VHH binders against BTB/POZ domain-containing protein 2 (btb2). Designs and how they scored, part 5

Target 1, 284 residues: BTB/POZ domain-containing protein 2 (btb2), of Schizosaccharomyces pombe (o74778)
Amino acid sequence: MSMNSSTEISQEPSIMKPVSSISSFVFNAGFLQGTFSDTTLIIKGETYHLHALFLGRSPVLLQKLIENNPKGDVHYTIEVETEDPYVTKESCLFVLSTLYCDSPRIPAEVNVCSVLAVSDLLGLDTLAFEASSLIEKSIRPETMESVIRFLDPNFEGLERLKMGMYPRFTSGLFNKAIQVMYNTLVSNWNTEYARLLCNLPFEVIKDLLESDKLTVGASSMARYKLANEIVKMRASFRKQNHIEGKGDESVVLAFDEGSRGIQLVHIAPGAESRRKIWKATSVR

## First folded at step 1 (VHH)

Design c09 (framework vhh_7n9e_1)
Fold by ESMFold2-Fast, scan of step 1:
Structure c09 (fold): chain B 284 residues (1-284), chain A 124 residues (1-124)
Amino acid sequence: as target 1 above (284 residues)
Amino acid sequence: DVQLVESGGGLVQAGGSLRLSCAASGFIFSDYAMYWGRQAPGKGREWVSGISGSGGYTAYASSVKGRFTISRDNAKNTLYLQMNNLKPEDTALYYCAKSPTDYLEYFSRGLDYWGQGTQVTVSS
């Protein structure tokens, strides 16, 4: 029998605290450590060990949890299938982590377009709208190509389709991007915008360069010179990449009702080109 | 005012080791999660590792998992990054950063303060 004990016991207040914040515990023990994981989630072949209680904050995942185990069994296995290239392991980890915290913020290190894609996939409307807002605020010459490729990856013409990718959350983004292009095209056409302008459909280039919202100069000659350089750049790109178009793209001077002094046209190979077009238009 | 001072960088050969330190002042160190980030030439800042306010939870970028160890000494207001098996691609300016909260989030929630950095160069 010994009556003496060690007197060198250190008290660890941070470990001995009876309360930690719910957010801290849920995120650290639940998401990061996987403590008491009851759900195996598979997205695009990647496996995540998570919790039904927190995954239930996603209406898509909640529905899958209910369908796979209506009686509330001990362990769930659910799968989300997608071919969306913007759904990445990195974006899934971030978006799933938001289910384990209050008022999540999208950090600068995460691809915001990928966050929108995963938020759409999982039915997280608030996060998707926040991602959309951040994309809108990020639209500038340096990011324009990435934004346009995200919204319309096949360059099918968002206005023609009246929808793009993730239409519930991206409504107006394409128009916002085009507005930014109106303001910055003159100074960036052969630098930040060069690759994008070579890949955009003829109809989009036509709308941009013929628009009354694009201010180049008082005379039609300044607009003609800019448009002609862009058309030449596009022609060079097509030749270098062995791309056959609908015909030669050309810029002509035009003095039609509603015209800004130029018109972009397709001219068949070998057809006569006219630099001046006069159009008789009846007025109402 | 918040101040973060990084040190311990230098030139090492591939396969070598370095220990980075970040001395913190101007806030209650134990109340905040801390992060290490880095910026290589021609690239943006990227997250490397994070540690909760208590030191009980840690997280790592996949590129450094198993090679780097983050730790902290709350009594000394100091954050550490032990870097082992260094590769040429680890060459970067390494920054210490303060979280707005005491818990970790994947990547970060927008770090509210960054230090000036310490240069790490790994030769082939």
Scores: ipSAE 0.000, ipTM 0.322, lowest interface PAE 13.4, mean pLDDT 78

Design c10 (framework vhh_7n9e_1)
Fold by ESMFold2-Fast, scan of step 1:
Structure c10 (fold): chain B 284 residues (1-284), chain A 124 residues (1-124)
Amino acid sequence: as target 1 above (284 residues)
Amino acid sequence: DVQLVESGGGLVQAGGSLRLSCAASGFTFSNYDMYWGRQAPGKGREWVSGISTSGGSTAYASSVKGRFTISRDNAKNTLYLQMNNLKPEDTALYYCARETVYIGSSGYYVSDYWGQGTQVTVSS
């Protein structure tokens, strides 16, 4: 559910009708109408007319209210700066509205990832954990790409990251998304699932295909063939959509000690060679 | 259609010997450095030994030095690994691999192709 309107007269039912519920009055007259507002809150350039008493339920906003009014003015003005693209006006309206009720629930229509982002921004732990739980329950093959991009927006790679975005709330979710991805490839691998992998960043594909958690048959050749098929489909996808890559993606078989038998790299034509195994420093 | 087919694995007692063979087809065998690798149950893949195009240079992992000998017969397109004084720790799937040859270079410490492997089990 969108919380887009808070100023129109059609949102005044609690003023037009007597109510015995404090929560109903506070939500309708206070949040939706802005009646007796004493605080101007600015988030990412959007202005909200709200109440210090209710905003104080957020530890982040409480600190800003105290910092920005050391001697007591009659009106508060506070600003929260963020460059997080998941912090939107719609998600802010919803999350701020939860401060005006006792038992908020995240509606099915709201962007849950955006709710988590704003909840993290405002220090609303309970709501953030609820949002994370809803994201976890929504992980399926067709939603997994969006979840991984939400957790790893800078394309740093799944196994290289020590934690995803919003780490206080997403540590279990990050591992769950990775597990679902491996299970999807193991249980249902075919050419249809290669399309999912065409949309993921190179570092994500590299970590996935090089991982010991991905079991593809009994031979190293099976892993190489799978990885090569995916890389070829990724190249075709980039050409079809006019996307420039960092260079040609390629699969090589690596014999260095460790858990991986293959390695994904960006190879330019005529790329400089790795040293042969028996050149100086190797063995004998 | 590069193909590498390993053979010669089996069950052997500690201290025993086995000789592995790898039959290569679908490419000019004499133009590629060749490798033996292995993967023990529940472990990652590890490099065991390598040999140059002519057979004039060889290299071995420290765990097998002095016990294993790699060789090749370019006339028969066949790679060999003689394994002596086998230990339980040598139990693994053994596979051969062709070194990658990029345009303008003779080879690399990585391969773009390897075979399906032959199982070696060393008891007690």
Scores: ipSAE 0.000, ipTM 0.254, lowest interface PAE 12.1, mean pLDDT 74

Design d01 (framework vhh_lunsekimig_d3)
Fold by ESMFold2-Fast, scan of step 1:
Parts: C-alpha cells; sequence; structure tokens
Structure d01 (fold): chain B 284 residues (1-284), chain A 121 residues (1-121)
C-alpha cells in the first residue's frame, strides 16, 4: 500500500500564459540591451553577452552550458569552435537574436546560406529547415553559383557532399539546382549562368551535357550544337583569364545509351595527353 | 545487365574485424564508381565509403581509419575491410555501382540485396 495518494496531479496547474508584450521585453531588454546577462558566449573569437535561459533553447548551447558549469556558477562561459567560413558575426547576431523571439523572420539583409550554417552549428532545426527552404526557393541562374559554392566550394561532386557539411540539406538543394541547370541550358543564358558554366570542372560539364535528363530538340545535332557553344565559351573564358591550358575540350558525335549521341573529350597535346586519355577512358 | 551480390557479413565481437565482398555478375569495367551503404531499420541508407575506377576513396567520418574500401576490376569484385568494429557499426550493408561520374544527374544505380553485420555489445 501507498502511504500517500493524491489526485491533484491529474489536473493541469492554473498558471498565467505569457503574451506578446513579454516577448518584446525579452528581445529589447535581454538581447538588445544585455540586461542581467549571465553568459559569455564565444564563437570564432567573437564575444556575446547573453542569457543561459534563452541560449538553452539551442540543444548545442544547452549541452555546453551544462558541461561547462557542473557546479552551478553564477556566470557561464562557453565556446563554439568552427572552421566554417559561412559562420559570420552578422549571421551569429541574427540567429542568436531568434532565441529571444517567438516568431523570427529571416530578413533580406542577412545571407540565408550563413543563417543555415549557424542554425546547423547550434542545432536549431526549425530555423535551419526554413533557411534551407528559402535557399531552395531562391535558386535561379543569377544565384546558382553562390549556392553551389556554399554546398560544394571545391567542386568535389555530389557523392562527396553527402559526407560533408549540412548533410540533411545538401541533397534537396542540389536536386533543385539540377532542375534549374537543365531548364536554363535550353533557354537564353544570362551573364551569371554563363560565368557558372565557365567555372565548373570539365567532368561536371561532361555529365550535364551527356545526360539523358537534358532534352534539347529532336536530334543529336541540337545537343552537339549546344555542347559546342558551351565548350567554345569555356575556351574563350580560359584565354581571357590567362588560365593555362591543361587540355583542349572538344565535342564529338558518338553513340552510348546514356549520352544521346555526343561525347565530350578532354585532350592534352603530346605523349602526355595519351596517358591522360588512358586514365580518363580506362580507369573510370 | 549487372547483378551485385554481397557476402562476408555475420556476428562479430567489439574490436573484431570483418571483410565484406561485393561480386558483380557481368561487365564492371564500364562502372566508374562503387559504394558501400549502411542501413538501420527505419532509417534511410547512408553512404559510408566510395571508390572510383581511378582508386580515389572517400569515407564518412565515423569509419575513417577503421574501414578500407578496395576494388579488383579483373575479378569484378569490391571489398570493405572493417577493423575495430563497434556496436554502432551494426546494420545491413549494401554495395552499389553507379554508371559514370555522377555530379548533376541521377545515374542508374545497381544495388545488391544487402548483408547483415551484427557487432555484439
Amino acid sequence: as target 1 above (284 residues)
Amino acid sequence: EVQLVESGGGVVQPGGSLRLSCAASGSIFSINALYWYRQAAGIERELIASITSGGSTNYVDSVKGRFTISRDNSENTMYLQMNSLRAEDTGLYYCAARRGYSYWTPKYDYWGQGTLVTVSS
């Protein structure tokens, strides 16, 4: 038998629920003015004077607060280390400010890619998802280069990115970029898209132009013509920017199940080019 | 045209080793990249290791230094040498083959049926 039985636990407590005026106070007095700050947060050498109670809304920061102050000191000091160049002071200020707000909006003045980087760093799943959705929605020819460089700064390829930063978001963003790439290839290119095509590695351009996902007219000649224009544009770009040729890019007519009648070839002059052709055609 | 068959899975103690094999029935010389994926029940498959025809390898951080992927094109076989196994390595291991370099385009993948690896706690 239980010596104490109570039925009061089955009822909800009678507590006043906070209203929007409290959120305004928390943001203005807490975040903007730093009133009653009890925590020093250091991110990439930048110092922020904040409040453990609100930082605890981040699972990453909550864990650091608990780990770094097991004895319950009056003031907390915690650090977050990162090599991510997209974690900037501006994005940190914005993301940290959302912890003091009940309905944050991502403003146009803040880089959305940087918001995703900081949100991912701090474990803020909802904000990270919203930032990712905004990036996906914004992918256009004019913005695609910045998005691709955010996801793949060294052009290491889609499979490698699955093992890299922001892994939960990379596949969705690249799938959208792929759709925009194919749609734009069959239209009139703007300056930013032309620049992107010139900056992409040969193997990426080869994969794009030989793809059965690219639908350009009814004949192999339409695909050849498009590929030839791109190859010529890339050659002109290398010449204008004094990029040393490590090989000549070319398009030939060929038949392969997945190539739809063309093949892009990369040839370097001399005996060394034979070795590169061997590696490109036999080693893959 | 290509079928992939995994073998080498089983039950092993923590700290133990296993070598997984993936044999292809058919020409693999036109397949440029080979992968090992791991899947737990109710979770999407995760890529753990990859190797290109040129021998370039990539690993997910949790297996770097412990797992080694290799391929033998003459035998149409790929391997995953797993050392210092941990309970968290338990899962169904799939080999996959992809036609050509995949950056922009979804390539058609060939998948094995999977082989179970169980690491005792």
Scores: ipSAE 0.016, ipTM 0.314, lowest interface PAE 6.3, mean pLDDT 77

Design d02 (framework vhh_lunsekimig_d3)
Fold by ESMFold2-Fast, scan of step 1:
Structure d02 (fold): chain B 284 residues (1-284), chain A 121 residues (1-121)
Amino acid sequence: as target 1 above (284 residues)
Amino acid sequence: EVQLVESGGGVVQPGGSLRLSCAASGFTFSSYALYWYRQAAGIERELIASIYSGGSTNYVDSVKGRFTISRDNSENTMYLQMNSLRAEDTGLYYCARGKYFTRSLYSFDYWGQGTLVTVSS
């Protein structure tokens, strides 16, 4: 026989034994343990043992469940084919687990770009927009190269950078990256950022260095010096890596209204042409 | 998961030859440009050879005419045939996917672990 205890003091007579929460049961027994699994899902060769009821929360998976089991067999087998390198087993496990939750949160330790890729693959718009928002908020000098690589992993050029690989969710991320680049260009940059500047399309570098949003001092000479340093860095990188250009990149002084004092141009091969000062904005 | 695995490195005498291999998995091999980089003691890592999805190739001047890069899309493997090896070719050789590599929490590692080539008499 026990004397008084804290549990005895807090006990209420006639209260039924509480059941586990729906969210706790569904996540732990359903997702983690695979209890009563009725679906074999194959994504990129990886097999997941899950439940049609919860997978049906994805419009993409719901369509595949309907298409691949028209007679309502006891067990479903569905496959999602993708060549997307951002779709990984880890990202799939996380995103699939969100189908077993009411209010999922993207943890700090998951790869947000991979979460976006899988969310896009499975038609999970709310999660994809949340992932995109987190990517946008994470854009800083240290993450810039990774974000740019995510937007244009195949180096297709400026239009791909503007859209990203998942245009419904990634359009506009490049505009945020450009804003961060303005701030980074006026401070000391590291080797990683210098490498990024060498890999960006000429049109991007031209827009950045000619922009009125870039403040590098009051004189055209300060802007010219910065632009010339970047153009030389890019030229050295192309020569070292045997990258064929459409002509040499160059910086010239410009004296038109609204101009910040410089213009970036592509110059045809020829040493004399690169030495000439060009007044592209002045009528002669 | 993008994975690149180099092999074929070893010790050879000056004038000898080696063939390096890069076995790839986790992506559509035929769609990507692939690269060989070299890291020698005391110098920064350099791009030595490139092969694009369409089959075109580029080489750094120091290896041009001696090294040949190739790919076998059916085997998901890229090769570097190295002939007339010199002492200065000694280094760790890396396989890479894409025009430039990155290591970030937001993207995959597009690099192999490297294979060591030693040219010594």
Scores: ipSAE 0.000, ipTM 0.121, lowest interface PAE 17.6, mean pLDDT 76

Design d03 (framework vhh_lunsekimig_d3)
Fold by ESMFold2-Fast, scan of step 1:
Structure d03 (fold): chain B 284 residues (1-284), chain A 121 residues (1-121)
Amino acid sequence: as target 1 above (284 residues)
Amino acid sequence: EVQLVESGGGVVQPGGSLRLSCAASGFTVSSNYLYWYRQAAGIERELIASITSGGRTNYVDSVKGRFTISRDNSENTMYLQMNSLRAEDTGLYYCAKDSWYLGRHYEFDYWGQGTLVTVSS
């Protein structure tokens, strides 16, 4: 008979180890149980009972501890105000726990974008850079929409996408995203990219589809067909969701651009185009 | 030191009501998973109600609709409001704490001394 697994989970609660490691005691008794807590921390309406000594490892929290208790009370009360939707109770629990840990590692169970948001809020640069690195390594078709939403949650446009909401840590993530799009759009757009492509700014779609870095079939007709399908999808999405655009988006064949033979055009109502262009069907 | 102190037990008639209190020290009721257990003579301790750090509640079927678990963050106290009490509800009621971290329960259970509830007949 194999060993009964229930014997592995059975432990005698009264069995005491002679000495706990500092790291183990600090994390388990201090953070998880709140033993000897001397600080009430409020973040976004959630209350945490913690320890000034360990919170002092955050430059933001250290400053608040100093400012709010200049004469040294035995109990501290400090508050961090934020309306950032990425600052969640789960991410706060994790990030605050890193202050009680010697070698923190971001686990797969925690939203890494939320970890970056809280790390930025608390001035934990090393953890924020680690989170940014993990986001960059996670960029693929299935995660692209979440990453783009994280960079520009309010649809402010290309400049916001380039910098992100936490520019010190998120600058450059969009460049990684666009490189992944170059490599995967053609094979995945019908399944992964449809909603994302409807929400990207026109200038991003234009640059993406006109780029020689996007591998499409050898003929300009293959690129035209893909671009036209995407532009039509974007038009339907805008109409269905009552989104006002900057005018008509269209794709035409371009003869003299030194490009991949297509040009995306954004024509405001009543505007005249001085460039001579033709639709794909008129070239045939 | 983490400490839990139950109170509010007593003798009550069938159909009556009682509110149990669990005063917490050394930790915050709003940031932890909290539980009410009961134990009758000759029966294992059974989970009656729980409240997560996020405020989500759960109840064993025998008390659903009759018992309500809650907490008061300003008083750092957890409560169990017991309505429509039955003879079967007689027992010693314990509050307990477990830590919720990264979506998992960590078994650092802290138990109070218990408070006795007796429902006549």
Scores: ipSAE 0.000, ipTM 0.129, lowest interface PAE 16.5, mean pLDDT 77

Design d04 (framework vhh_lunsekimig_d3)
Fold by ESMFold2-Fast, scan of step 1:
Structure d04 (fold): chain B 284 residues (1-284), chain A 122 residues (1-122)
Amino acid sequence: as target 1 above (284 residues)
Amino acid sequence: EVQLVESGGGVVQPGGSLRLSCAASGRIFSTYALYWYRQAAGIERELIASISSGGSTNYVDSVKGRFTISRDNSENTMYLQMNSLRAEDTGLYYCATPRYGSSYYLKPEDYWGQGTLVTVSS
């Protein structure tokens, strides 16, 4: 797009037809061609030639247009600064184009996570919720690592995973991801989930492996074996990647005083918690 | 930073009831065992109640049948329902959770609340 962006989003030139509708004119002549542009918008150093009337559909851009009200000059210049790596030129082009049409659809070739990031940046709640819904519907074993990375790209831990980077729109996604893992982990952990399980915070691994929602069955030994293999894999990964440990993660076993069998499995970070025996029914 | 904040303490007559609450920030309760300790003037802290991540509960004999520990994982809060209170129950009540794993014996370096005062007096 030569007028509104230096990035070409299509390899073939658009064939312009006589405009038969307002929506067609607004999109083709307004957005694509930049006809009668009155606004220079700068996002993350990239320049777009657009129209105040359509940008006003964004509450964030509307506020910036009002603040830069020209006295005798009808041209506006507004800037949006962000350090968000998910805000890309391609996603900006798409999101800005939605302001020029009535029924935008998020196309497969655009990164949905990036669409959510730009929608949040520009205060486009409806589009942001639509993007979040598409991310939620895309959660599968094969996409899980990508979704988790999007929720916590800086490895801040469990609370960030729960909220995500855009809490108004992403706060439900982690719970959906965990529910998918409860249903699929046992069958896929050493194929689809191996990398993800190595990178998840300890608190998540503990909750996941101790949960009765995980269908390993009622056997403490079956759950212990699964937990031990995963903890062993995580330890190997940390060693291979020269990550200073917070101590060896371990699986802790609990016994009932009336039983000689293992009754409960608990996951603990630290060698001193390994194979601890508790008194499950008595407190002194 | 992990913080545990107790509330619900106060003055009550013998035979009365109180409900203590403990709210957590900086960690989620659902994955950890949770504990109530108490300390009376001039004596060491004692473990009075515990609840595992799976919901199993244990009580010291002196409170068994009178106190009930519970957890609300959705609110990241745990509770201690205290019924049939006695003068001997007077003390500072602490909620606590282990830093790592589950243990019935907490260390000073585990996570502790600041305490809430319960006074049972006529």
Scores: ipSAE 0.000, ipTM 0.070, lowest interface PAE 25.2, mean pLDDT 76

Design d05 (framework vhh_lunsekimig_d3)
Fold by ESMFold2-Fast, scan of step 1:
Structure d05 (fold): chain B 284 residues (1-284), chain A 122 residues (1-122)
Amino acid sequence: as target 1 above (284 residues)
Amino acid sequence: EVQLVESGGGVVQPGGSLRLSCAASGSTFSRYALYWYRQAAGIERELIASIDSGGSTNYVDSVKGRFTISRDNSENTMYLQMNSLRAEDTGLYYCAVRTIYSGYKFVTPDYWGQGTLVTVSS
């Protein structure tokens, strides 16, 4: 057999030659060792010693280099201010390192959401779209809470949100997250989605459970049963964590004469809200 | 170029402890992701522990709670503290360094040590 062993495939000895490739030299001597550094970059108070030539690949950093050194001094000092919590030292190191690489790719050990945040900050559209694509492919019940927290940090509700964080790169992610949630809620509400559903605001839960996008079954009774179970789970969670409720959340089944007598399922904050819903359709 | 020199390997009794060291020369050590790999006779080389530039650590399940990876950026040295050693821990231990956040060879380490032998006697 001409098959190589897995140790031969997975373990490569490093052989150094006198003349390194451009990409190897630029990354190792330039980025890692800081050889011939001519630029001091400050992001969120953290200092990086880098090279104007390579930083110029970022349109944002290029503009700052031009604006802060219009006379072409030998050494540059530029600063990028941000309050974005996803902009971390680790993500900055990764994104800045891509400016010193031929074919950058996002490694598994780096937070992809943080890569998107820094790429947006530095105007690196190609890397930002690649990060967005990786987030989209990672949307599953197990990752949904993290994705929603990234897209909608105030829990305004994905369906209600006009524009989320990093809107140039994340507009497609809202639709994908909503679609995956609605398609998988029935099988995951009491497992992977349990914590998320307990922490979402009442208005968001109401919008979610009353949505036509949520396919529970052919009957309003199937939707009523699911909604009732989720509301009970939320009530139990609030009691266990000593959270003061707005009142008892409840699920109401009602008829809407304005909708050709369609049987509707509503999530209500209390008994008074239930009476209001029924009053519109009931004779007595 | 980066050269990695391992030390601290040897023979120990089951339940004993060993500390492996890996010294790097001529590198900006603080920017590197650092790894310990293990290769037992007849077994493929496996990643057992990692530490990134920010200090975040990861371990394979078989060594969690027993092994601790650490780094000293001022001395350009990485360590693997091995406690409660078992006969199954016997093998050749390699330190390895990856240039963090490059698109170049991100899946595998960029530089490897020569390896150091750890034997847990029975």
Scores: ipSAE 0.000, ipTM 0.267, lowest interface PAE 11.8, mean pLDDT 78

Design d06 (framework vhh_lunsekimig_d3)
Fold by ESMFold2-Fast, scan of step 1:
Structure d06 (fold): chain B 284 residues (1-284), chain A 121 residues (1-121)
Amino acid sequence: as target 1 above (284 residues)
Amino acid sequence: EVQLVESGGGVVQPGGSLRLSCAASGFTFSDYWLYWYRQAAGIERELIASITYGGSTNYVDSVKGRFTISRDNSENTMYLQMNSLRAEDTGLYYCAADIEYSFWGEDYDYWGQGTLVTVSS
């Protein structure tokens, strides 16, 4: 039989033993080879030759199968439209293949962010939560920019970061990411985090650098020095890329009247300049 | 024209060493995340090593302690030093570059054409 068009990327289909397990036969003959295909699925212009029986495991695809073949014709044709850049042919191939096996596992070599995107698109909640869990476990300085861009690809700001692009599955990821940044910013701000820090909106930078959760040296001066270097880096980046804002961002030492004279480090938009800022904070 | 060109592949006996190079033309490496992939006969292409623009490295377990990825931004090249080679290391080695660490899979800006490494006696 003809092979599924999406499986043409695979090196070769497996040939199973004469008495194969159901799962092995279904995966190799059904998914990889497209044997007895009864459904043409089109996702983002790519065509897949699959089986209604197995696609019905996706609630989204099941609904489309029912809607697009009310008379029960022999062959189904269904289409899923999306503009999501994380939905790729390779991620679709992998996610669709999970419908042809029990207890699917996400391989280390597959793009886990793309798996989450396709799982969300197809209503595969368990796989989407597994992908989200893998993203969370992979958060470290080296992967931080990837995670942040996945949550907020256009750098819209804090509200988007808290939700992510797939809120049902990604809404917890920013809290984990920011905790990692609190613990690792000092060691990584001018290396792994440099590009990320230059692209993050002012509100996010302000929240990060002013947080008492940020692990910095014992004195307000250590925090001031770190914040000042990061703000300088951001200013340099803006000038290099001809990004004009309302004045330069600045770092100010602020006096907290409620804290018996304890100074705070305050990150200000350019309008606030280098002037000392006095603020009463409730300490209870 | 923007391209990545691999070199340094060849035939070696088990236990031998090879150093692969990947040279970029038409763009500069400075802000790119760089990767080495391996594709053996009948096996899907596998990420074996990566290096971020900041210099942090990652390896798959099968090559940890044997392979070392490095970059030289001034020469616009990256390297893969392969030591203690095994028959299972035989395959086509591809370098790849992505301006963003935004996708953890194989959707990269640039790929090389591959260089063959054969480990046999």
Scores: ipSAE 0.000, ipTM 0.219, lowest interface PAE 14.7, mean pLDDT 77

Design d07 (framework vhh_lunsekimig_d3)
Fold by ESMFold2-Fast, scan of step 1:
Structure d07 (fold): chain B 284 residues (1-284), chain A 124 residues (1-124)
Amino acid sequence: as target 1 above (284 residues)
Amino acid sequence: EVQLVESGGGVVQPGGSLRLSCAASGLTFSSYDLYWYRQAAGIERELIASISRGGTTNYVDSVKGRFTISRDNSENTMYLQMNSLRAEDTGLYYCAKGASLERFYKDVYGMDVWGQGTLVTVSS
């Protein structure tokens, strides 16, 4: 939509210099050049000279503009406080620029995790869901650790991994990363994967190692060997980091009723180290 | 050398349809966000449609519901299906891939590779 007048006039246009489209003018003169700026926005100590009209497209910024409406003045000064390390000047510039555009796109050069963080901060749900979708599609063995660190930057453990950062937009990302782990556990894992496996809650490790999606060899013995190695690695990590935690984790072969005599690998929490470990034998 | 080649333009009556293609060489589409731009006589080049590397599509309001952008990563080709064409859709259509972040802010188009364009003419 572009209107040069509120009323349509069926008259031949005058010969004059062409005018820019509304979208082009708004982005170039408004955002890039700061022409007729009426708002000073401060995010994480960085100052942006922008326009209340366009910032009002953000529900968060609109509320701050209303709350801080200047008495007897036409200039706004608003601040958004955050300690989120993913909120960067580059991501702020990009996200703020989307308020001056129709149908913006996240360019490959911008950190998509940072775009999600700023979109969440400013209440831009559509852009946040788009960023989350792009992160999900980028999850690979080599990027999985970075995604987990993004979701749990403080290594809060159980509580954080359960909820994650930006929970409204990231509920699927942790599960996607775990799915990638199913595929990598049958190959040589690196130090980053070992660290991740040691930091995961027992329940998550149990579900991962007992999953039928984990294709490890052709026998229960192969699963037992892998699970036992991981449990030993977790125990070693806890000793190195002085974590008392729950009692020793144990791997046992258990009969699952209805499995037609096939013994399955089971991981048991809190097994006493002084107790005998169940003898691991297959029915065949 | 990276190259984009547009094809599929032509002359069509109002209400007609055209399918534009953009083929890449020296470039793998699955790694980039891709765009369609158009330029009419006396008007600056404008972005009309985009498709992300993840498959998310976006359109300017003037073509939304009439144009459909798609990609075929196996053929390294991008398409623009144009339906219900109007006289104002007349112009040169260009495909492009994303540029660096620095160029995005310095260059409004944010694109570093352009083709020669394909001409679309909608006659009444």
Scores: ipSAE 0.000, ipTM 0.131, lowest interface PAE 13.0, mean pLDDT 71

